# Designs tried in a protein design chat: VH-VL binders against q9m4b5. Part 4

Target 1, 129 residues: q9m4b5
Amino acid sequence: MQQQGSKSGSEMEVTWEDQQNINIFSRLNNRVHDLDDDIKSAKEKCENLEDAGNELILADEEMVRFQIGEVFAHVPRDDVETKIEEMKEATCKSLEKLEQEKESIVTQMAALKKVLYAKFKDSINLEED

## First folded at step 18 (VH-VL)

Design p1
Fold by ESMFold2, last read:
Structure p1 (fold): chain C 129 residues (1-129), chain A 119 residues (1-119), chain B 107 residues (1-107)
Amino acid sequence: as target 1 above (129 residues)
Amino acid sequence: QVQLQESGPGLVKPSETLSLTCTVSGFSISDYYVHWIRQPPGKGLEWIGVIYYSGSTKYNPSLKSRVTISKDTSKNQVSLKLSSVTAADTAVYYCAREGYPSGYLFDYWGQGTTVTVSS
Amino acid sequence: DIVMTQSPDSLAVSLGERATINCKSSQSVSNYVAWYQQKPGQPPKLLINWASFRERGVPDRFSGSGYGTDFTLTISSLQAEDVAVYYCQQYNSYPYTFGQGTKLEIK
């Protein structure tokens, strides 16, 4: 949600600082949505790595096909398992950072929301709905 | 009082890694995003990437496979590494601050450091 | 990537006259456009943010306008110190991208 609201006649002065705070809030809201997309992608990557690991457990071969760039190579099963676990750990750490970033942005938005509602009351709608 | 200063080797050989440091004073890199931007000689500006509050990063897709941005909050420093460089990576490299709260782009820039990629 | 196209690439304007620089984006960027001034040997300096909001300390003769895809920077009365290259930049989405620059000279 952005700088939407119900107004009758606008008798209220909007300062340069007020307009900047509205712009910043809108920018931060867009950033939260971008972070949510990144978080979703990271969760899907972790799920795909779990599925790959489970499929590797079901495989009985000592050597398996594994993609290296644009070519498949036969590599030892245990090396692929190690690589998958390394990729899962990296993805989980990235996900934690993204979630921390989102929390920081939401905190900044909450502070701006209080300032803007205190001044504009019912003249502005900052709620996402 | 807010200052950013880039530092690092001015010459880098092809195929090696370019490594730069942005030293910041007057603000904390825990509270602001820091971006890297470069400018090839006589040309325009290219955004390289950003490091977030949490240390998460976003990179220009054209450089993503070769670039790493990191930070050391205890030293108030942001680092850029660009691997496998070629002559096309010759440029002035800037670090720049995204203002607080996020959305003021880019209110402070470093003076820039020239990196030449040559044998 | 969002392409930012400036026009003209170069212009010469008499002292005291108006200079206008245009910037067009390949898709909507709302008002997430900044304008920079760059003099030789210096980093870019932020002039305008959110398409139209002048940074503190920037002279009143600089103004910006636009929303969506079409943006302008106007210098209402050109002064000698305004000789520089000017860049527009979008920050609506990653990667952030800059226009190719407009060189402003005194005629």
Scores: ipSAE 0.473, ipTM 0.796, lowest interface PAE 2.2, mean pLDDT 86
Fold by OpenDDE, last read:
Structure p1 (fold): chain C 129 residues (1-129), chain A 119 residues (1-119), chain B 107 residues (1-107)
Amino acid sequence: as target 1 above (129 residues)
Amino acid sequence: QVQLQESGPGLVKPSETLSLTCTVSGFSISDYYVHWIRQPPGKGLEWIGVIYYSGSTKYNPSLKSRVTISKDTSKNQVSLKLSSVTAADTAVYYCAREGYPSGYLFDYWGQGTTVTVSS
Amino acid sequence: DIVMTQSPDSLAVSLGERATINCKSSQSVSNYVAWYQQKPGQPPKLLINWASFRERGVPDRFSGSGYGTDFTLTISSLQAEDVAVYYCQQYNSYPYTFGQGTKLEIK
């Protein structure tokens, strides 16, 4: 957030409540950025698991070669499929929850913006560059 | 009234897993971040980790490999697990709420539960 | 990790006199600093948030100041009930970190 000087030279009084709202907004903004990173990571994981699941579905073998780190193992396809599906479900569900959290915070930020802009108008900028 | 209360075994053997529960009332853990903080005897405070609305977690890097924080929304409880405990993990353990509009500060704390790691 | 360093470690002040506790961060933490009071057998109590905002119910003799790396907790007129350990904390970034604490006693 940047404060812009008013052309009229009138100093706008910043109240305790105003400063609190500004601080909250700033903190929420930082939280959103943190969530963005988490969301990005979760999306990638979800997609990877989905792709893996799709590949496994196309496999005709009852036993599949599974790699964990540097170790290769032959595992029943059905077991791997079940595991991937469980992981995908958990990961994608987590992603949904992260997105919901972000949405909630963004909504809160919007409410704060409304209050702050109503008072300070063009003397503040709460928009990210 | 907002309340947090830690519970769990007061004694844990070395190498075992410490399990604690934070039971909250007066608010929903779905609406507030809940943190775990500990304080070794006669020492300062150490932040352990936090659980978000979504259930996402952040941990202190010094404990990350051993710590798990989870929550049960149906019971309005947050759990802490710390594996492979040593004497260094002896402390009073607190759960605390990240308040709003307190700006992500600990506005309410539990009374704390003492955990001693001893053979 | 951001290191929070309090000074002094221990402070003895006469009743009615000013007590000043300093906290320095190893890097800028903006105004994301809190101050806590802890009495024996009790959890920490939040006194100040955002470096200078006094929590509800906290006496006006408590005040916080600072921005960036240097922060101060001031008790303008020490009272008997103010005997405690005080902690500063940064919440600018994870992991959250606390100062080592300052023990405040009556002189």
Scores: ipSAE 0.621, ipTM 0.854, lowest interface PAE 0.8, mean pLDDT 92
Fold by ESMFold2, fold request of step 29:
Structure p1 (fold): chain C 129 residues (1-129), chain A 119 residues (1-119), chain B 107 residues (1-107)
Amino acid sequence: as target 1 above (129 residues)
Amino acid sequence: QVQLQESGPGLVKPSETLSLTCTVSGFSISDYYVHWIRQPPGKGLEWIGVIYYSGSTKYNPSLKSRVTISKDTSKNQVSLKLSSVTAADTAVYYCAREGYPSGYLFDYWGQGTTVTVSS
Amino acid sequence: DIVMTQSPDSLAVSLGERATINCKSSQSVSNYVAWYQQKPGQPPKLLINWASFRERGVPDRFSGSGYGTDFTLTISSLQAEDVAVYYCQQYNSYPYTFGQGTKLEIK
């Protein structure tokens, strides 16, 4: 978060509570960025699992290669399909929790932004560019 | 008044699961992050993990495979489970609140509960 | 993991004198540093947040400073009730990590 003064020679009263709110806003902004990284990772995993599941349907092979770490093993197609669906469900649930968490943090930031702009007007800038 | 209180067995056998509960009053765990921190006898502090508003968690990588933090909003409780314990897990265990709105650290701590791994 | 290294491990200071405790992080943590006071048999108590922001109810003889990797807790005039172990903690990134502690005693 950036603080910008718009008036020369003016003194703006900043209380202990105001300074705390500014510090909290900056911390919450960092938390949103951390959550966005987690959400991006979860979305990518969900997309990869969807692609893998679709490829299994098309392959129509009885045994398929399944990656375990850096190596592949041959396993029955039905077992891989079941495992992929389990992983996809777990990833989707995790993604839902992360999205809810971000929504809560953004709501807290919006409330702080309203309070801070109401008091400081154009003396601060809480927007990212 | 804001209070956090840890509870659970004080003695746990090696290889078993340590299970602790943090009971909270004066605030809702739906609105605050709760962390677990431990302190071996005469030693410093080690962060174990946190549970978010949504129930999402972050854990210390050194403990990740063994630790589970969960919550029961209806009871206003946060639980810690640590599996496969050894003597190295003997410590005072604290739960602590991250302040509201989320973004400043541990303004309230429980009194701590001592867990000894022995048998 | 970010390592927080405190110095000294212990110090003794006369009543009314200044005590200074240093904390260095292994990489930049911006101002996301907290300081705690812990007395025997008690949980830690938050003194300073954001490196320099004194929490409510903390006497003004406690002050913090620093940014990036070097942080300082200062007690400007030591009182008898300030005998404790002091910890710094970073919360810039997970896992959160604490310094090893500094034991402060009356000389």
Scores: ipSAE 0.450, ipTM 0.783, lowest interface PAE 2.4, mean pLDDT 86
Fold by ESMFold2, last read:
Order: C-alpha cells, then sequence, then structure tokens
Structure p1 (fold): chain C 129 residues (1-129), chain A 119 residues (1-119), chain B 107 residues (1-107)
C-alpha cells in the first residue's frame, strides 16, 4: 500500500463496514512498521549491553565510569555488572512483548485481507512491499 | 454497554506518586488498547501513553521518566502511576479506548477524575 | 512532536448557519486525524476519524475533510447543542498531539 486508503471500482458498493475495515487494515499495517522499528531498537540495545559486559570482563578495574541517564558516575565494577544484567533482562522482556504484539496484529491483518480480497478482488492491493 | 471509570485519590502531595486505576466494562482490555490523557484546568488535552495487548507501552517523551502504565487483565483494569508530581500535574485524568482493535481513536472515554497536587 | 494548530481560537455562528474550524499540522499526518467535541464537565466525544469518517451516531451535519497537513471540521447547520470546544488530534506518530481547541458559540 503506497498511499492511505484503496482504489474502489466504479460499480462496486462500499459499505460503512467496508470503509472501516480498509481504514483499520491501513492503520494496522503502519503499526507493524512501528513495531518493527521498536524491535530493531531493542535488539541493538541488547547487543550494546552484551558488548559493555564483555568489556567489563576484559578490564580489571575496581571503579568504572558508568552512564546513568545523561551523566557518568564512578561506580564499583560489581555494581555496573549487576546493572548491565538488569538492563539486559528488561530489554529481553520488552523484546518478547513487542514480538508478541506484532504476531497478534499480523494475525488480525490476515483475517482482514481474506475479507477484503474476497469482496474487492484486484481493485485493492493490501500486500506490503 | 461500554464503560470506563477512573478512580484514585483526588489530592496528592508534591514529590509523591500519583496512582490511578481505570476499570472497564463491556469490553476486554485483552482486545483493545487503553490510553491515558490529561487536561489541566482551563487548558487543552495532553496524551500520556498507551498500553498494548501484550503489555508493551508507549509514553509521551515529556513524561517518560516518571510514568508507568500497567494492566491487570483478570480485573479488567489499567493503572497509571506518575512519580515526583508537582503542581503542573494538576489535571483531569481520562482513560480512553482505542476502538476496533486499533485505528479508531478514543471512541469511548471515562468521565475523568480530578487530581490536585497540593500540600 | 507534531504540532496541531487550530483556527480560529473561538468562533460565533448564528443558529442554522455553517461553522468551519481549521486544523494544520506541522508535518504530514496523512489522514490520521480525529476530531472531538467537548462540552463543559464532560469528556471529549469522538466525531470524526481518519479526517473524514463520521462516527456512528454523530449527526450528519458534522463533516470532516483534509489530507496531509490541512484539515477542516464543518457543521453545516449549527444547532444549540453544538456549543462546545472542538479539538483536532493527530495519531500518525507518537506522541499523539491535540490542537489547542476552538470554542464554538451561538452568535
Amino acid sequence: as target 1 above (129 residues)
Amino acid sequence: QVQLQESGPGLVKPSETLSLTCTVSGFSISDYYVHWIRQPPGKGLEWIGVIYYSGSTKYNPSLKSRVTISKDTSKNQVSLKLSSVTAADTAVYYCAREGYPSGYLFDYWGQGTTVTVSS
Amino acid sequence: DIVMTQSPDSLAVSLGERATINCKSSQSVSNYVAWYQQKPGQPPKLLINWASFRERGVPDRFSGSGYGTDFTLTISSLQAEDVAVYYCQQYNSYPYTFGQGTKLEIK
């Protein structure tokens, strides 16, 4: 779908429910794209936290600089290791929820595709590319 | 018979946590998104955030560090917590449903609950 | 954040006459615009979704139009019960944002 909405045939009757289903499908498609961006971001965050943990193993320093929000603080190495593990666990849980959300939306879109293609045939294109 | 109802303390002291509950009937929060929106006295509307089917959330960046939205599907409830409140957080707080699993914005609203931040 | 700017801030219209409220977004929001009516002491009520899709139960004198950045809510024949504040809202991108509101009064 390159634009909002869909092309309607000149003789085809579009009901209120049909217009609703078309608009909903378009919105769900955009939500899948937003979720994919969130999933990519969460995967990158997990990779960055893994890299930080590996650097901590290789550096035998008692105190390290660690970013807390927008500032750095000097903290014990063991506290940083614990914080990194906590952040990884939170990111993993968030990623699982995002993937579950995407699966639910894709399932709903598949059901709508069936209904819309059955009625509008080649007058509508619901395929993502 | 779709209904949303906000509840919680009407008065909250500065620096404390505001905690509200949205209780819904006539639909399941497993099937619909629920949003929180607020309206300061005599001012416009500000979107706070949303909770998805999975429990995943999105927040207004202006509030992200202070806000938590959660749900209890067994009680059909959505909760809002806003930490470290100030007088600027005084508002009517609404919960609202995003209709037909997604795409209709705010087809049903709660009546709203007034929260005043004051000592 | 996408800024939604309504015009006018207030509007007085005679009963039975046409009222027009405009809403402009700071960037394209396609047709992801909703319009709400809010009366004193009540929550907002959804009138129009997807810029032009009138919700079930909303009187047919209410209509919406627009795409991209420029949107309009029209009441074709003002009734006394239409006195309210009207808000546009975009939902193209988070955070969702509302216009500042337009107060509609009978002239």
Scores: ipSAE 0.430, ipTM 0.778, lowest interface PAE 2.5, mean pLDDT 86
Fold by OpenDDE, last read:
Structure p1 (fold): chain C 129 residues (1-129), chain A 119 residues (1-119), chain B 107 residues (1-107)
Amino acid sequence: as target 1 above (129 residues)
Amino acid sequence: QVQLQESGPGLVKPSETLSLTCTVSGFSISDYYVHWIRQPPGKGLEWIGVIYYSGSTKYNPSLKSRVTISKDTSKNQVSLKLSSVTAADTAVYYCAREGYPSGYLFDYWGQGTTVTVSS
Amino acid sequence: DIVMTQSPDSLAVSLGERATINCKSSQSVSNYVAWYQQKPGQPPKLLINWASFRERGVPDRFSGSGYGTDFTLTISSLQAEDVAVYYCQQYNSYPYTFGQGTKLEIK
């Protein structure tokens, strides 16, 4: 986000409130970036768990090799399936929450943009490259 | 009125897990980020980590392998767990709110709880 | 990690005189700097946010300035109640980091 000179030749006075809004916007923008990373990670995990679940469903064995930390154990397939499903559900729910949080922040940012652009017009740029 | 209050054991043995709770009132932890900060005796402040609205967390890399922050929205509480503690983990532990929409970082702090790691 | 370095470590100022505390970051942190006041047995109190925004209830004698890597907290006229340790903090990126603190005393 950058403040630029007024094209009209008249300097727009930046109020304390304006600066606060700009600062808040920047802060929210940083949060969005953080959330993007988390969302990406969560999506990957959710997908991996889904894939694992699908593979397990196709397994013919009653007992499957399951890794817990650094330990391998033979566990009933059904138990592992249940565990993977639980993990997937939890992870995907977390993903949903992350996305909701991002959406909320983006909405707030949009509101701030509206206010700031209404005042500063082309003398401010709140868009990311 | 916004209030944060840390609670937990004042004494923890080496190699054990430190567990602290931040009880919040006057606001919902679903609407604010909550941070943990600690201060060793006579020293400065160290940021431990933060928990987001969604429950997502960020940790100080120096503590990442040992720290877990979680929350219980039903109780409006944030928890800190620090495993494998040593004497270096002796400190006053604070929870603090990151305010919004004001965007005020650490606008409210708990009074802190002293944790001593000793055999 | 971004290192925040305060100067001086300790400062003695006469009542009514100006106190200046500097904080330098190892890399640019834009204006994402906060200043805290901490008195013995109390948690830190936020004084300044976004490098120069005074928090509500903070006396006008406190001011913050700076952008990028160099920041300053100024107390225009030191009062007895201002005796404390002051910390700068960056929140530009994780992990958030604090300065080592500056102990402000009355000369």
Scores: ipSAE 0.518, ipTM 0.830, lowest interface PAE 1.1, mean pLDDT 92

Design p1
Fold by OpenDDE, look of step 18:
Structure p1 (fold): chain C 129 residues (1-129), chain A 119 residues (1-119), chain B 107 residues (1-107)
Amino acid sequence: as target 1 above (129 residues)
Amino acid sequence: QVQLQESGPGLVKPSETLSLTCTVSGFSISDYYVHWIRQPPGKGLEWIGVIYYSGSTKYNPSLKSRVTISKDTSKNQVSLKLSSVTAADTAVYYCAREGYPSGYLFDYWGQGTTVTVSS
Amino acid sequence: DIVMTQSPDSLAVSLGERATINCKSSQSVSNYVAWYQQKPGQPPKLLINWASFRERGVPDRFSGSGYGTDFTLTISSLQAEDVAVYYCQQYNSYPYTFGQGTKLEIK
């Protein structure tokens, strides 16, 4: 976030509230980046589980090789299917919560942008490159 | 009124798992981040980790993946688990709220709970 | 990890006099610095956030300054109730880290 000089040649007074809003905005922006990483990871995991589930459905064998910790075991296909579905549901639910949190933060940022741009106009840049 | 209260065993044996609970009132843990911080006797403060709205967590790398933070929204509680404890884990443990509009920093703290690791 | 180093470790100041505590970070933390006051048997109390913003209820005699790597907490006129250990903290990046603390006493 950058503050630029006033085009009018007069220095606009930055109030305590203004500075607070700028600081909060910056904090929220950093949080969004953190969440983006988490969301990306969660999406990937969700997709992998979905793919695994689909492959399992296509399998004709009643017993399948499944990794439990550091050990590979032969497990009934139905049990593995159930486990994958449970994991997928949990992961996708977590993803949904992450997205909701991000949306909430972005909404707050938008409100702050509105206030800050209303006052500072071109003297402030709150946009990401 | 806003309140955080830590609870758990005051004594834990070496190699066991420390389990603490932070019970909050006056606000929902769904609306605030909650952090864990500890302070060894006569020493400074060490940040342990945080749990987000979504349940996402961040931990101090120094704890070598021994830490787990979780929450139960139905009980409005946040939990801390620290595995394989040693004497170095003896400390006062605090939970703290990351508040707004305090700039998302620790505006409210629990009173802390003392945990001693001893055989 | 970002290391926060406070100076001095201990400080004795006369009542009514100015107390100054410094904090240096091993790398730039912008203005993401907080100051805490901790009295015996109590949790830390947040005094300053964003390097220079007083929290609600904090007396005007407390002030914070700095940006980047050098930060300062100032008590313009020391009062008896100000005897405590003070900590700086960075929250620019995880893990959050604290200074080692400064013990402030009355001379």
Scores: ipSAE 0.746, ipTM 0.880, lowest interface PAE 0.7, mean pLDDT 93
Fold by ESMFold2, fold request of step 29:
Structure p1 (fold): chain C 129 residues (1-129), chain A 119 residues (1-119), chain B 107 residues (1-107)
Amino acid sequence: as target 1 above (129 residues)
Amino acid sequence: QVQLQESGPGLVKPSETLSLTCTVSGFSISDYYVHWIRQPPGKGLEWIGVIYYSGSTKYNPSLKSRVTISKDTSKNQVSLKLSSVTAADTAVYYCAREGYPSGYLFDYWGQGTTVTVSS
Amino acid sequence: DIVMTQSPDSLAVSLGERATINCKSSQSVSNYVAWYQQKPGQPPKLLINWASFRERGVPDRFSGSGYGTDFTLTISSLQAEDVAVYYCQQYNSYPYTFGQGTKLEIK
């Protein structure tokens, strides 16, 4: 085990592994925030697709405008309904994966928090500002 | 011993799909993120993308419309597909592990596999 | 994309002397910078993570520093086996990006 910091008579010893764990915790916290942003975006997309589906049900047109890349095209209503359902399923699946990912990372952070508080007690603060 | 090994065809024709496999040993891809990085001949490194624990992915926007990363946990393998290739996609392709617990950089790399795009 | 700019592109240093490689990001990346060494025909090898955290097994002569936008890799006493190309990398934001590389040679 190799120590890079200075040791003082008033401080607890910080090992290479301790510094690694602190750095990992900080990085994982940042990743949780990034995942929260992704989850929010996925929820908004799912809601927008639900709203689009409801608008299509309320409309009485057999041909509708539908966006394909940068261009709108006129396509049969039934084809648009099918496409919206496919997009909703894909978005819901993506959202579930993102939520699973966040849960895994939060679990890793909880384990690290327990280890770091057990060693450093009140000498370290791992809580959000 | 931790090891990553890239495999796939060394030659790919323009407009076709490049398909590579990263076979992993010494750790489970359920516990680690795996990234793909490439290096054109005589040039620097370009990050392609990552696959998360859940199978969620992030891709370099410069490649996003053409790239798919997937995994097969039962085979401990991560796959890369890059469609519609051109000469600009000629490179050494690496898979690399993000350390565990997740949140720190590439501690292990594969040896790399050279892919040449040529008619 | 966050651009990582290394300087110099090439550096020649006498054995036993100090080598310094700089890396500047186009926006703040906090301390989320890694340094890699790459020798011909080999994959990159991680030397420094979190700007200044030396990875296990990396010789003490390698050190890193910096925060925000300005980062430095230092080799305090150059050895023959240190001849390589060195890359910095940010991982603050996707896409992860690398510097263009610095070729280190013996003078």
Scores: ipSAE 0.515, ipTM 0.808, lowest interface PAE 2.0, mean pLDDT 87

## First folded at step 21 (VH-VL)

Design u4
Fold by ESMFold2, look of step 22:
Structure u4 (fold): chain C 129 residues (1-129), chain A 119 residues (1-119), chain B 107 residues (1-107)
Amino acid sequence: as target 1 above (129 residues)
Amino acid sequence: QVQLQESGPGLVKPSETLSLTCTVSGGSISDYYWHWIRQPPGKGLEWIGVIYYSGSTKYNPSLKSRVTISKDTSKNQVSLKLSSVTAADTAVYYCAREGYPSGYLFDYWGQGTTVTVSS
Amino acid sequence: DIVMTQSPDSLAVSLGERATINCKSSQSVSNYVAWYQQKPGQPPKLLINWASFRERGVPDRFSGSGYGTDFTLTISSLQAEDVAVYYCQQYNRYPYTFGQGTKLEIK
């Protein structure tokens, strides 16, 4: 729960707009956590593709076994190297977009924190941890 | 005020690509999430996907291999492409905004555009 | 996918009486539920967000409640203009999903 849910000692009124902002903040916080999971998965994929590329570089055969859908086929090593590099570039691009998205959401949350803390002061706690 | 207007061909042949555009007026598309939702005739609603601030997308897994959502900020437009269509893709297609600034849900919907998939 | 199941599929209520529509999710969605009203030939209109947060301009007779898996939309005194199909929707998890709809009619 991000909202402390306390009653103000100054009899401060929680308006319709305040409830909207609190609900939005809570939703954005959950979205950041979802994005963190996506970012972790994308980083792991990048690492796995780098490892696969390194193993392929060390291999000494011109044809390698490669999975295509549910079937393994023997394909030229150079074609696999090209495919792995394409996948790594696409994953890196996706990771950069996810990081940008998270940064945008965190900025929006900071703006909401400023508004909510200015109004409610120490009556709420919006801090992570 | 913000207005959303879907446009595109009303009739699409099977196996072809459906291409729709949502034109937004009265506000910028840059600061919002944009969704596509469809409704087959006389049926309920199905979420298709969303495009984020950064251009990153999420798609309904049932459609993922066939769907592309993109945006063009200079034309203030959000686009949907759905490839390899069949009669099951006949529906009214809506674009919708995830509300101000984000995390609010579908506060603005387009009027919808009817797409029929028929030979 | 999180399945949203509405009940009943259709109901008829006398003018001025209370209408109740239930929506159950197949797993917890916290309060991330929205309710929409859809009239023929129109897009859905957002009535309730976060399970119980009524949109500005929506009449006071509409109210929502619930948390977790069980949600309710209530119209306390049915008016003629409330005849429509009503949808619940979860947005807790990808993909977002809608209930099948409840057609509300005048008895």
Scores: ipSAE 0.379, ipTM 0.756, lowest interface PAE 3.0, mean pLDDT 86
Fold by OpenDDE, look of step 21:
Structure u4 (fold): chain C 129 residues (1-129), chain A 119 residues (1-119), chain B 107 residues (1-107)
Amino acid sequence: as target 1 above (129 residues)
Amino acid sequence: QVQLQESGPGLVKPSETLSLTCTVSGGSISDYYWHWIRQPPGKGLEWIGVIYYSGSTKYNPSLKSRVTISKDTSKNQVSLKLSSVTAADTAVYYCAREGYPSGYLFDYWGQGTTVTVSS
Amino acid sequence: DIVMTQSPDSLAVSLGERATINCKSSQSVSNYVAWYQQKPGQPPKLLINWASFRERGVPDRFSGSGYGTDFTLTISSLQAEDVAVYYCQQYNRYPYTFGQGTKLEIK
C-alpha cells in the first residue's frame, strides 16, 4: 500500500480516520497471506488423510503400520481407520473455517478499498503487485 | 467491560505439562484473536503464540514443539499447554486480546498468573 | 526472528522534563510497532499502536514516532506516575518480539 502525490498538484489531507483505515487494511492483508499459507497446509493434510483412508479401506491386513510421532507401531486396522477418519474430519473442518475467515477478511478489505479509493483516487495504491 | 483472568497451577514439577486457562468475561472469545505472553521474574516479555478466529495457531519457534493453544467457545475460555517444563519456564503468564478484524493488538490483558517450576 | 533493541536500558529524568526511549528493529517492520508501560505487579499496558497511534485513555504527553527500523517513544513532560518499565514490540512478522525494556525513573 502506497500513498502517492496528487496528480492535480494539490495535497490531500490525510485524517486520523484515513490513517486508521489504511492501517487496518494493511493488517487484514497480512492476515490473508497468513491464512493462505494455513489453507494450503490444511488442504494438503486433508487430502493426504483422505488418501490414506481410502488406501486403508482397500487393505486386507488386520494389523497395519502406523506412525506415532517418530515411531512406527503395528496397530489394528480398524483402530487406524477410525483415527484417520477423526483426523480427516477435524482437519477438513478446520480448512473450512480458515476459508470462511479469509472470505470475511477479503470482504472487509473490499469495503475499505471503496472508502479509501473514493477519497484518495489515484493518489493511493491498495493493490498487490 | 471485558475482563481476562488466567488460572492454573502455581507450581509444576519439571518434565510435567503446564496447563493454563484464560477465562473471558464481558465479551465473546469468538470475535477476537488470543495470545499468550510470559515474563520470567525480573526479565522482559516473550510471545508464546496466538490462536485465530478459525482456530488456527501460530507459535514461537522456540517453544513450538512444546506449546498447544486451544479455545472453548462454549466456556468462553482459551487454553495454553506447555509440555516438558523446566525451571526456565518459570514466569508470569498472560493472556491478551487482539481485535478482530481490526487488528488492534493487545488492547486487553489478564492480570497474569505466576507459574513456578520446581521439584 | 526480528530483534527489537531498546535504548537506553535505564533512564532517569527530572519531573517535567522530556523522556525519550528508542527502539530499533533488526529489519523493517513498517509501522507495526506497539509501546507498552508496565508497573510492578501489573500486566503491560498498551500505550501506542501502529507506531504513533495513542490508545484510548493515554495522556497526550505520550507520543510515538518512526517507520521501518527506528522508533521512538516520547514523554513530553514526565510525571511521577510515569515511573515504569517500557517495552516496544513488533507485530509485522511472527514470532512477535519485544524489546528488552527500558526502566524509567525520576532523577
Scores: ipSAE 0.546, ipTM 0.840, lowest interface PAE 1.0, mean pLDDT 92

